VH-VL binders against Jerky protein homolog-like (JRKL). Designs and how they scored, part 7

Target 1, 218 residues: Jerky protein homolog-like (JRKL), of Homo sapiens (Human) (q9y4a0r168to385)
Amino acid sequence: LQPEQIYNADETGLFWKCLPSRISVIKGKCTVPGHKSIEERVTIMCCANATGLHKLKLCVVGKAKKPRSFKSTDTLNLPVSYFSQKGAWMDLSIFRQWFDKIFVPQVREYLRSKGLQEKAVLLLDNSPTHPNENVLRSDDGQIFAKYLPPNVASLIQPSDQGVIATMKRNYRAGLLQNNLEEGNDLKSFWKKLTLLDALYEIAMAWNLVKPVTISRAW

## First folded at step 1 (VH-VL)

Design p13 (framework fv_patritumab)
Fold by ESMFold2-Fast, scan of step 1:
Structure p13 (fold): chain C 218 residues (1-218), chain A 118 residues (1-118), chain B 113 residues (1-113)
Amino acid sequence: as target 1 above (218 residues)
Amino acid sequence: QVQLQQWGAGLLKPSETLSLTCAVYGGSFSGYFWSWIRQPPGKGLEWIGEIYYSGSTNYNPSLKSRVTISVETSKNQFSLKLSSVTAADTAVYYCARELFTGYYMDVWGRGTLVTVSS
Amino acid sequence: DIEMTQSPDSLAVSLGERATINCRSSQSLLYSSNNKNYLAWYQQNPGQPPKLLIYWASTRESGVPDRFSGSGSGTDFTLTISSLQAEDVAVYYCQQYYRTPFTFGQGTKVEIK
């Protein structure tokens, strides 16, 4: 398989109202200067091919099926592929839905656009949120998942956390820029920040991750 | 409130197929994984396999060639079949509910003693 | 397969005294993305099915007395009964649910001295 046909997906938690350098996290909460502890968390999953040239739309798991901040926004118009789960954690059902409804179709479209065979492998660690590999397979068997042993995963993806860290840095920088542009203090900014605002900001943060940053992780 | 009722054949001969059924009452069948666990007399617990309410299964590799778990969603039931039994399959068999997000078992059936005797 | 090992195999404790049971996994049960340990503890009385006591290594199941507590992270976990009562005489099992096949420790029998 060509590098374009080899994909990896990584999950991370995001406290979307937190700035790490100024915040202490206590039992899933965080404090921000001028505000008390907040419990605002989502799970994000980024997926890209080995060249870094194909980044899939970011997957986000939040608590509510239709957060108030979404208003009447069609879920198809969100900048991310949004799923809901009571704890805002990835689970087997959501991962499988994402694989079938998002990953397989988007990979096929990308490979077809590049004149490549519509065949791909999704390399995954053995995380408990990842379904058995025999259920992560397209109808024609050409797009499928493979689990990497822990030692092999660390060798192939020694900087997988580098991609996530870069995205989180981009997210924080975007939040700070928005605060500066609005002219608000930190307290008023965090009071006003909605999940929808955060989804647009993290999508932008993901888009800003350079192909070379992703390809170096391989 | 959720209760699991188990039934099935308790006495088998070597080479026969074990068949057990578990029915769910007092709560939702949908949205959960349902497990089978066994315990030989005086020994520890061994997970046999699981089934999602929609029918997808995952089995313990040590038993996979002999195990089939199936679901009858309209009746809120799931069943275990274990083929080619031997004396080593003598155990109390439990059905249990797994929380979808956690996969630990929060509700258990009372158990069915299965004895394999020649 | 993830191997689960408990110690001790049996423990005799006087009423009102502390009982401590250890559980070790052959690989880390901590999932870094959600910072959860995929470890549960069950209590089994003779002739009864196991009963869930603790999940996520340290979260007590609803209805379980405060004297039961779980601790630990990664590969080493502990179940503590702060003040043993007569009804606590049972076999205790740890279980990992990090990945299938789910596996249990061999069990620790708690008895009164």
Scores: ipSAE 0.007, ipTM 0.506, lowest interface PAE 11.4, mean pLDDT 82

Design p14 (framework fv_patritumab)
Fold by ESMFold2-Fast, scan of step 1:
Structure p14 (fold): chain C 218 residues (1-218), chain A 120 residues (1-120), chain B 113 residues (1-113)
Amino acid sequence: as target 1 above (218 residues)
Amino acid sequence: QVQLQQWGAGLLKPSETLSLTCAVYGGSFSGYFWSWIRQPPGKGLEWIGEIYYSGSTNYNPSLKSRVTISVETSKNQFSLKLSSVTAADTAVYYCARSPYYLTGDAFDIWGRGTLVTVSS
Amino acid sequence: DIEMTQSPDSLAVSLGERATINCRSSQSLLYSSNNKNYLAWYQQNPGQPPKLLIYWASTRESGVPDRFSGSGSGTDFTLTISSLQAEDVAVYYCQQYYRTPFTFGQGTKVEIK
């Protein structure tokens, strides 16, 4: 398989209302400015091929099926592939839905656009949210998942810049830039930030991750 | 409120293929995992395999070479085929649902069970 | 595969007294990202399918009496019936759903002495 046909997916939690401030960041802990609990989180999954040139639309798991902030925006028109789960955690069913409905079709479209055979492998860790690899296979068997041995699985360390760390940094920088452009003070901006705003911002943050950052994280 | 109705051949000879069907009533078939679990008379429970409503399957490795689970989404049904049966396959067979968003892959609703006897 | 071991195999308890059933997994069922234990408990009456009692190790299924409680984390789990009633005479099974194949304990038969 060519590098274009080899994919990896990693998931992380994001406290989308947790902004760095002089008071809120102590020893790596981020607290939400104001009375709201740090429970305002989503799960994000990043998926890209080994070249870093194909980044899939971010998968986001939130708590509500139709958050109030979405208003008249259909979930199909979001800048991310949105799923809902009571705890906002990735689970076996959401992972399988994402694989069948999003990963396989998008990978086929990409490979077809590059004149490559529609054959690919998705390399995963042994997470309990990841189904048995036998069920993560396309109807024709050409696109399938394979689990990495535990000792080979990549770990993002504080001393090293990984894909997820870069994306989170881009997200926070984007929030600060948006605050400056709107002329709001930080506290006012934080109160007004909605989940929909955050979804657009994290999609942009993902798009800003360089191919070389992704290829090095493999 | 949600009910699983199951049926199929209960008496088989060695080497035949077991075929059981489970139909879902009173609730959504979509978005769930549907499993087959068996229990030999007087013994414990053994998970056979599962199917997601879209058709993706996952089988117990001990039975993988003989098991096929399929789905008929338009009828809210899923089926089990177990080939080359022997006396060791004599058991009550249950279909069950896993509602991931609430219980994870714990089985919250079960069919009544179908006794399958393999004898010569 | 993850092996599930229950103890005791059978338990005789007087009506109104506490019944305690233990379940041990061969590896941890705690998922660090969501801090949940992938363990369920079932009750099976003679001639009936198993009935879900507890999921996520300690969450009681809707309609299950509050005398049933689950506790534990990682590899060691307990199902407690605080005051045994006649209808609680059954076989109880623990199940892990951390990884496929899903596996069950061998069962604990609860009887009235």
Scores: ipSAE 0.000, ipTM 0.430, lowest interface PAE 17.5, mean pLDDT 80

Design p16 (framework fv_patritumab)
Fold by ESMFold2-Fast, scan of step 1:
Structure p16 (fold): chain C 218 residues (1-218), chain A 121 residues (1-121), chain B 113 residues (1-113)
Amino acid sequence: as target 1 above (218 residues)
Amino acid sequence: QVQLQQWGAGLLKPSETLSLTCAVYGGSFSGYFWSWIRQPPGKGLEWIGEIYYSGSTNYNPSLKSRVTISVETSKNQFSLKLSSVTAADTAVYYCAREGLTYFGESYFDYWGRGTLVTVSS
Amino acid sequence: DIEMTQSPDSLAVSLGERATINCRSSQSLLYSSNNKNYLAWYQQNPGQPPKLLIYWASTRESGVPDRFSGSGSGTDFTLTISSLQAEDVAVYYCQQYYRTPFTFGQGTKVEIK
């Protein structure tokens, strides 16, 4: 398989409702003025091919099926692939649905657009939220998942952390920029920030991750 | 109350195919993984494989070449076929429900009564 | 495959005394992202299917008496029966569900002295 046909996916938690500052953007920390410990959490999953030229739409797992902030927005029109789970954690069912309904179709379209054979492998770590690889296979068998051997996984993992860290940094920088544009009323900005706003911002943060950052992770 | 009722042929000759069925009553079939587990007489437990209600399967690699698990969703049933049996396949076979899929709850909260399968000439 | 090893293979305990069963996994069952240990304990009485006692290493299944408790994290786990009763005479199994294939310990037989 060519580098275009080799994909990797990685999960992380995101506390989306926090106060950005120049220091928190640099050091990965957030504070909330006038309130203790207000945090809202989602799980996000990033997936891209080895060249970094194909980044899939972010997968986000939140707690509610239809958060109040979505109002009349259809989940199909969100900037991310949204799923709901009671604890906002990835589970076997959501991972399988993402693989079958999002990963396989989008990979086929990408490979077709490049004139490549519609064959691909998704390299995964040995996570309990990832189904057995026999479940993660397209109907024609051409697109499938493989778990990395423990020794090989340990050699690749440090680079994957860099991609996630870059995306989170981009998210915090975007929140800081939006706060500055709304003026310096940090409490007003924090009160107005909704999950929908956060989803648009994290999608932008993912789009800003450069292909070279992803390709270096391989 | 969830009940798993299992049935199938209990006496086999070497080279035949084992066929067992499990039916689910009193609870939801949808949204769960359903497993087969076996226990040779006087020995421990061996996981055979699992099937999601929509038909996706995972098998123990040691049995993968001989095992097929299938669902009949309209009847809330799932079935095990194990081909080319030998005396080593003599065991009590259990069907079981896995926990919820939220965090990968693949512990077994409800079990069928078990079916003794004896393989001898 | 993740190997599960129990100790002891069998133990005899007097009624009302504490029984302790150990389970060791060949690799960590703690998933850092959710801070859960993917370990369950089962009780099997003669002629019956196994019955779930504990999941997530320490969470007691509904209807299981409080004399049963689970502890441990990572690779070393313990099932404790604080005051053995006659109905507790059984074989006990630990199970990992961190990854397929799901695997069980070899079992520990608990008998009355």
Scores: ipSAE 0.005, ipTM 0.482, lowest interface PAE 13.3, mean pLDDT 82

Design r01 (framework fv_relatlimab)
Fold by ESMFold2-Fast, scan of step 1:
Structure r01 (fold): chain C 218 residues (1-218), chain A 120 residues (1-120), chain B 107 residues (1-107)
Amino acid sequence: as target 1 above (218 residues)
Amino acid sequence: QVQLQQWGAGLLKPSETLSLTCAVYGGSFSGYYWNWIRQPPGKGLEWIGEIYHSGSTNSNPSLKSRVTLSLDTSKNQFSLKLRSVTAADTAVYYCARVDTYWSDEYFDLWGQGTLVTVSS
Amino acid sequence: EIVLTQSPATLSLSPGERATLSCRASQSVSSYLAWYQQKPGQAPRLLIYDASNRATGIPARFSGSGSGTDFTLTISSLEPEDFAVYYCQQRSDWPYTFGQGTNLEIK
């Protein structure tokens, strides 16, 4: 397989409603006023091929099926693939839906556009939220998942090696820029930040992750 | 302000190992990829490889089997070893820095260069 | 690997003239393209990064443009110190590759 045909997907949690500051960008953290709410948390899944040139649209799992900030916005027009789950965690059903409806079709289109065989492998850890390996396979068997042994997953999963950290840094920097441009105090900014705002910012943060950052992680 | 100084053997015989070292002065070693790039006389530039302060390395597939990159964080130094040299390895070798923190991932700081000649 | 082809190989101009240098990639590099200047006996100097951003300390007469596979470095009015070899470089994929260079020489 060519590097264009080798993909990795990895999950991370994000408390999206946080206060940006110069210091939090530098330290890789973001301040959260009061207690952390499950409604202020999402699960993000990043997926890209080994070259980093094909980054899939982020998969985001939130708590609410119809967040208030989505009013008047069709979920088909979101900058991410949004799913809901009561705990805001990835589950077997959502992972299977993402694989079948998003991953396989988009990988197939990408490989076709490059004149490559429509064959690919998705490298995953053995997380309980991931379906059995035999279930994660395209109808023709050419696009399929393989699970990395636990001891190996921590060493060769690209997202674990800095891609996710880079995306989160970009997210915090974007929030800081928005706060500074609007001239709002930190509490006013916190109160006004919606999930929809965060989804656009997270999508921008993912788009800013450079191909070389992803390929370096392999 | 920040300066790279490099040194190593200038004249080699075929089959020997090239060894070069680059030292970082006036700045932090952390948060950067430290690179080696070479230029044969009268020709263009060829990237050799990179090492992060954690010890993680990447190298050009055309040279990977012969290249070893290492670092000494206590001295803020990084080194290149290239095995089994031939006349094709005659070049000026440069060390260079890539800053990853602000997404400015290009060679923004270069050493003075070391001419390596491989002759029988 | 991604091949970068620069044109022309040699460009002969006089001070005060406008220089336009081209770099073409064998496949899309998006905006992940840089330009370097090299004078005889010296290390290369970063001029432009991410296709169009001037590096710190680089004069305003240098500008970059382009995306995908076609890129241009423009020097709006040549100064005597601008006569040098220019290289483009991509970072969209490994290995990082450079063009073969354009020699900008005085007429």
Scores: ipSAE 0.000, ipTM 0.410, lowest interface PAE 18.2, mean pLDDT 81

Design r02 (framework fv_relatlimab)
Fold by ESMFold2-Fast, scan of step 1:
Structure r02 (fold): chain C 218 residues (1-218), chain A 117 residues (1-117), chain B 107 residues (1-107)
Amino acid sequence: as target 1 above (218 residues)
Amino acid sequence: QVQLQQWGAGLLKPSETLSLTCAVYGGSFSGYYWNWIRQPPGKGLEWIGEIYHSGSTNSNPSLKSRVTLSLDTSKNQFSLKLRSVTAADTAVYYCARDYEYGAFDIWGQGTLVTVSS
Amino acid sequence: EIVLTQSPATLSLSPGERATLSCRASQSVSSYLAWYQQKPGQAPRLLIYDASNRATGIPARFSGSGSGTDFTLTISSLEPEDFAVYYCQQRSDWPYTFGQGTNLEIK
């Protein structure tokens, strides 16, 4: 398999209404000085090929099926692939849906566009949220998942965290830039921030992660 | 309004293959998992398997060796074949739509399948 | 396989009374629990999904609660059309499994 045909996905939690420098995180919630506990959390999954040249649309798991901030926005028109789960955690059903509905079709289209065989492997750690690898296969068997040995997964983890850390830095910088452009003070901006705003910002943050940052993580 | 209509043979002999088809009307076939569920007389419901429009399948481990799920996207139909039937396979068979939340929100009318010698 | 056990097996009540139906899972299913109603000769009808969310068109008298291993379906005031068999179902793991059913019958 060529590097274009080798993919990795990694999950992280995001308290989208929090700035790290102002936050105390307690029991999966975050607080800021002068504010009550905030339960504004999502799970984000990043997926890209070994070259870093193909970054898949971010997968985001939130709590509400249709958040108020979405209003008339169709989920198909969101800048991310949105799924809902009461705890905002990835689960077996959502992972399989993402694999079948998002990963396989997008990987086929990308490889076809590059004149490559529509064959790919998705390298995953042995997480409880990941289905058995026999379930994670395309109908023709050419696009499939493989679980990394524990020793290999642990060696890769620090590098994967580098990509995630870069994305989160881009997210925070983008939020601050948006606040400056609207002429609001930081406190009023934070109160006004919606999930939809956060989804656009995190999608832009992911798009700003350079291919070289991803390829170095392999 | 989305409706599922199913058909297939209702009376089989032991060792024969059960074949059922389900057609989707009034809605999108793509983007959903399509399921088969059965209910033996006097027992609860048993999930058989699911198929996605890409052809990806998953089935109950107890039935996996005998189950084949297929689809015809041009006709918005999906089908179940269950090989080597026995009297234990006597049941009402349902097709059903599964959504992101994993619950079966739309069901076919059911087909009674009797396996007897 | 996750086993779901429903209780009671049969519940005899009169119209206007409150019905409380229980479902216990052999392992935690988080909130991934659905409830169905089935009348004789008919396919099951989805009532509740993800433990507490009412499906489209389901009357407000139906409510679901619980998480982990213990779940409850409540019908606040029984109507004549509510006498049926009720099944719980989990989607937390494959294979998806159903309970054995509770028969809600008129006294």
Scores: ipSAE 0.006, ipTM 0.478, lowest interface PAE 12.8, mean pLDDT 81

Design r03 (framework fv_relatlimab)
Fold by ESMFold2-Fast, scan of step 1:
Structure r03 (fold): chain C 218 residues (1-218), chain A 122 residues (1-122), chain B 107 residues (1-107)
Amino acid sequence: as target 1 above (218 residues)
Amino acid sequence: QVQLQQWGAGLLKPSETLSLTCAVYGGSFSGYYWNWIRQPPGKGLEWIGEIYHSGSTNSNPSLKSRVTLSLDTSKNQFSLKLRSVTAADTAVYYCARESYDILEGYSYFDYWGQGTLVTVSS
Amino acid sequence: EIVLTQSPATLSLSPGERATLSCRASQSVSSYLAWYQQKPGQAPRLLIYDASNRATGIPARFSGSGSGTDFTLTISSLEPEDFAVYYCQQRSDWPYTFGQGTNLEIK
């Protein structure tokens, strides 16, 4: 396999209404200016190939099936692949659906566009939220997932956290820039920020992660 | 040359625990999945489960509640315990190495132990 | 679980003849199918993996073909040592499953 055919996916939580220094001691909570506490969390999954030249659309898991802020938005045109789960956690069903409906078709299209064989491997850690690797296969068997043994995972993916950290940094910077441009105080800004606003901002943050940042993480 | 040698109690009474051990010689223990497969008399092969050098395991759902797989990395050995045996557990039990190519996705049982006949009778 | 059905159950042939053994899966296993040979009193021996790749040390007369649900093991010209039971095995889904075997016997 070429580096273009080798993919990795990692999950992280995001408190989309929190600045880093505002996370409270209570698990899953943060403080917002003018509010005592707020619980606004999603799970994000980032997926890219070893060259960093193909970044898949972010997978986001939120609590609400139909968030109020989505009411006027065509869900087919969201900047992310959105799924819902009561705890906003990745689960086996969502991961399987993402693999079958998003990962396989997008990887196939990318490889075809590059004149490469439509064969790829998705390297994953051994997480309870991931289905058995033998069921994560395309119909023709050419695109499939493999769980890395703990020892091997650290050698192949030594800097995964660096990519996620860069994306979160980009997200925070973008939110602050929007607040400055609107001329609002922090209290007003955070009160107005919707999940839809956050989804557009995190998608932009992901797009700003450079290929070299991803390729060096391998 | 890689060789797997297995041993354990061959004669059991119903409700007892089957214990089998497999030792690996002539090759690396690390980096492979180690499997148990059984074959009832006159029947085909049934996969029991696998264990990686790290201790991570997968097992056949039909047997999972009764199966415990373990490793002894200092001795290059891995073991199977099957609890609450019945006559239906009478079989030849094999250990096997699973070669796995992460990038190409190939996986197959390339080396097998000699087999241990386990008979469960009153 | 994925069920593998092998046919015929018994195949009676003479040395020098061509043997064709079939394995059918209850659902697609893509190319994730292996073939094993087992002689009386011995452990299975790997012949073919990933549907068509011959394992190290396996004679050229053995070949595998097929994809999806239908697979074939072919022995182009039988040697006396080839009379044995043959099993197919899928690794497409857990639990890994094997066919019931084809007994290749001498006439």
Scores: ipSAE 0.000, ipTM 0.413, lowest interface PAE 19.1, mean pLDDT 80

Design r04 (framework fv_relatlimab)
Fold by ESMFold2-Fast, scan of step 1:
Structure r04 (fold): chain C 218 residues (1-218), chain A 121 residues (1-121), chain B 107 residues (1-107)
Amino acid sequence: as target 1 above (218 residues)
Amino acid sequence: QVQLQQWGAGLLKPSETLSLTCAVYGGSFSGYYWNWIRQPPGKGLEWIGEIYHSGSTNSNPSLKSRVTLSLDTSKNQFSLKLRSVTAADTAVYYCARDQYSLIYGHYMDVWGQGTLVTVSS
Amino acid sequence: EIVLTQSPATLSLSPGERATLSCRASQSVSSYLAWYQQKPGQAPRLLIYDASNRATGIPARFSGSGSGTDFTLTISSLEPEDFAVYYCQQRSDWPYTFGQGTNLEIK
């Protein structure tokens, strides 16, 4: 396999309404008034190949099946691949759907566009949210997942904290810039920020992660 | 401890279909690619194709139109059918287990004993 | 397809001598190259995988080296049972291909 055919996916939580100055140092938690932390949290999954030249559309798991902020927006036209789960956590069903309906087709199209064999491996950790690797396989067997052994996972983790940290940094910078341009104070901005706004900002933040940042992690 | 045993018809006439079966003993059938390789008399090795325990197959493009690979998970067996044989298909046919590793790649660590197939009029 | 070329086609040596076998690929296969030994009437036996890793049960006198397009199998001191045909195989790209073989024969 070429580097273009080797992919890695990694998950992270995002408190999309979290203020930069209100993150707990001890736990890394976003400080949110009352019981609103769950509603303001999503799970993000980043996926890219070893060259960093193919970044897949972000996978986002939120709590609501049809958030009010989506209005009449078709979920197929969102800047991310959106799924819902009551706790906003990745689960086996969502991961399997993402793999079959999004990962496999998008990887095939990319490899075809590059004149490469439509053959690829997706490297994963042993997270409980990841299905048995034998079910994460395309119909022709050419695109499949492999779980990294614990010893190897500590040495090879392409979507590491560096890539995720850069994306989150880009996200918060984008939110602050939008707040300044609209002339709103911080309090008004956070009250008006919707999940749809956050999805556009995180998609832009992911797009701004440079290929060299991703490839350097290999 | 894992052993492969293979069998099938050894003598064929041109245009007939070759049918070979390989049985897996002493180990798991699941999680591996199962391969067919052939070797014409006095020549080198040629990869024919592979099948994963899910039923997914890949075949050598030079043989793809004539090759059918199948498996029977209840018997831990996999099979090769090669249609429209000619004298050029005369060879010893081997089945083999393919151990895939992202770090180490593919390699065939367990092989069947081989079946001589002769195609002659 | 990736073509593997082995050299020499035939190598004539005596027990106790060092054998060096070459395999060259028409394009880079990184380290995804294996070596097999085959004796008359027998199936191939895996010797080396991922260019340099010795398979289980293979004696220390066998070693592999190389990456990219140039690979070498070395047998440091030949034993009588080592006289056989050796094949290299790449697993970098589909279809998987083998070299034409090097026949190691007794002088």
Scores: ipSAE 0.000, ipTM 0.412, lowest interface PAE 17.1, mean pLDDT 80

Design r06 (framework fv_relatlimab)
Fold by ESMFold2-Fast, scan of step 1:
Structure r06 (fold): chain C 218 residues (1-218), chain A 118 residues (1-118), chain B 107 residues (1-107)
Amino acid sequence: as target 1 above (218 residues)
Amino acid sequence: QVQLQQWGAGLLKPSETLSLTCAVYGGSFSDYYWNWIRQPPGKGLEWIGEIDHSGSTNSNPSLKSRVTLSLDTSKNQFSLKLRSVTAADTAVYYCARHEDYWEAFDIWGQGTLVTVSS
Amino acid sequence: EIVLTQSPATLSLSPGERATLSCRASQSVSDYLAWYQQKPGQAPRLLIYDASNRATGIPARFSGSGSGTDFTLTISSLEPEDFAVYYCQQYDNWPYTFGQGTNLEIK
């Protein structure tokens, strides 16, 4: 298999509306509007090939089927592939839907565009939220998943200092820059920040991850 | 459609406690802040305070010492108590809601005229 | 507290004319400003939020503009039902405050 045909997917949690360790807000018995959503979390899955030249659209799992900030927005127009689950975590059904409906078709199209055989392997860690590898296979058997042993996964998926850490750093930097350019204080900015805003920002953060950063993780 | 219905005592004597209740029909408590706003006859609007579904409150500093806001989630109701009323508290009182991210009041109750007379 | 000053206090116009109502804040409220219409005996009705966004069901003849300290509500061609009192409201900081109102009356 060429490096273009070898993919890896990693999951991470993101507290998209999380203020720094100390915040300047009204004290006492007063509750700041939006306080309940300050600790809101989504699950993000990043997927790319070994060259880093093919990054798939981020997979995001949130709590709400139709978040307030989406309103009339078509989910097909989102900068990410959005799924919903009560706890905002990946589950067997969502992973399989993403694999069959998003991963396989997009990988096939990419490889065809490069003049390569439409054959690929998706390397995964052995997470309870991932289906058995025998069910993660295209109809023709050419695109399939394989689980990494725990000791090997740690070599390919380095700690927080890797690809995911870079993406999260890009996300935080983007939020800060957006706030500075609007001339708003942190309270006003966080109060107005919606899940839809966060999805656009995290998609941009993922796009800013360099191919070299991804390829070095191998 | 969401509708707010309010009720309470309309005539008070100085030093008494004003008590008003607002019921929410056709909508959820959990995504909104529930507010009280008043309007003295022929004058403008004054925000009194807000409460969320968890019972957390914010009140106008000018009224905070006299205001108690409460919530009954089992009945989808919220209430205002204003202590030690004076003639200056004579006003139409409205309940209203706003969303978490912007405090523009999109749904209002019908209003209750409260008269404080000696 | 942030003080909102509306002008003029009373505006006398005829149906079909353009109405321009002003709201000025004592300090910047960014775009956290709403406009309401109130008719006698009724609760206020939300027209505009975030300075320029029309609320659901509000006719296109109503528009809002401005940011910071200077805001305008425009009614492009007055209908008979538009003669009412109009209030601006800021939600940049607690307490939320309202302007004193502009009475739009038939000339």
Scores: ipSAE 0.000, ipTM 0.423, lowest interface PAE 14.7, mean pLDDT 81

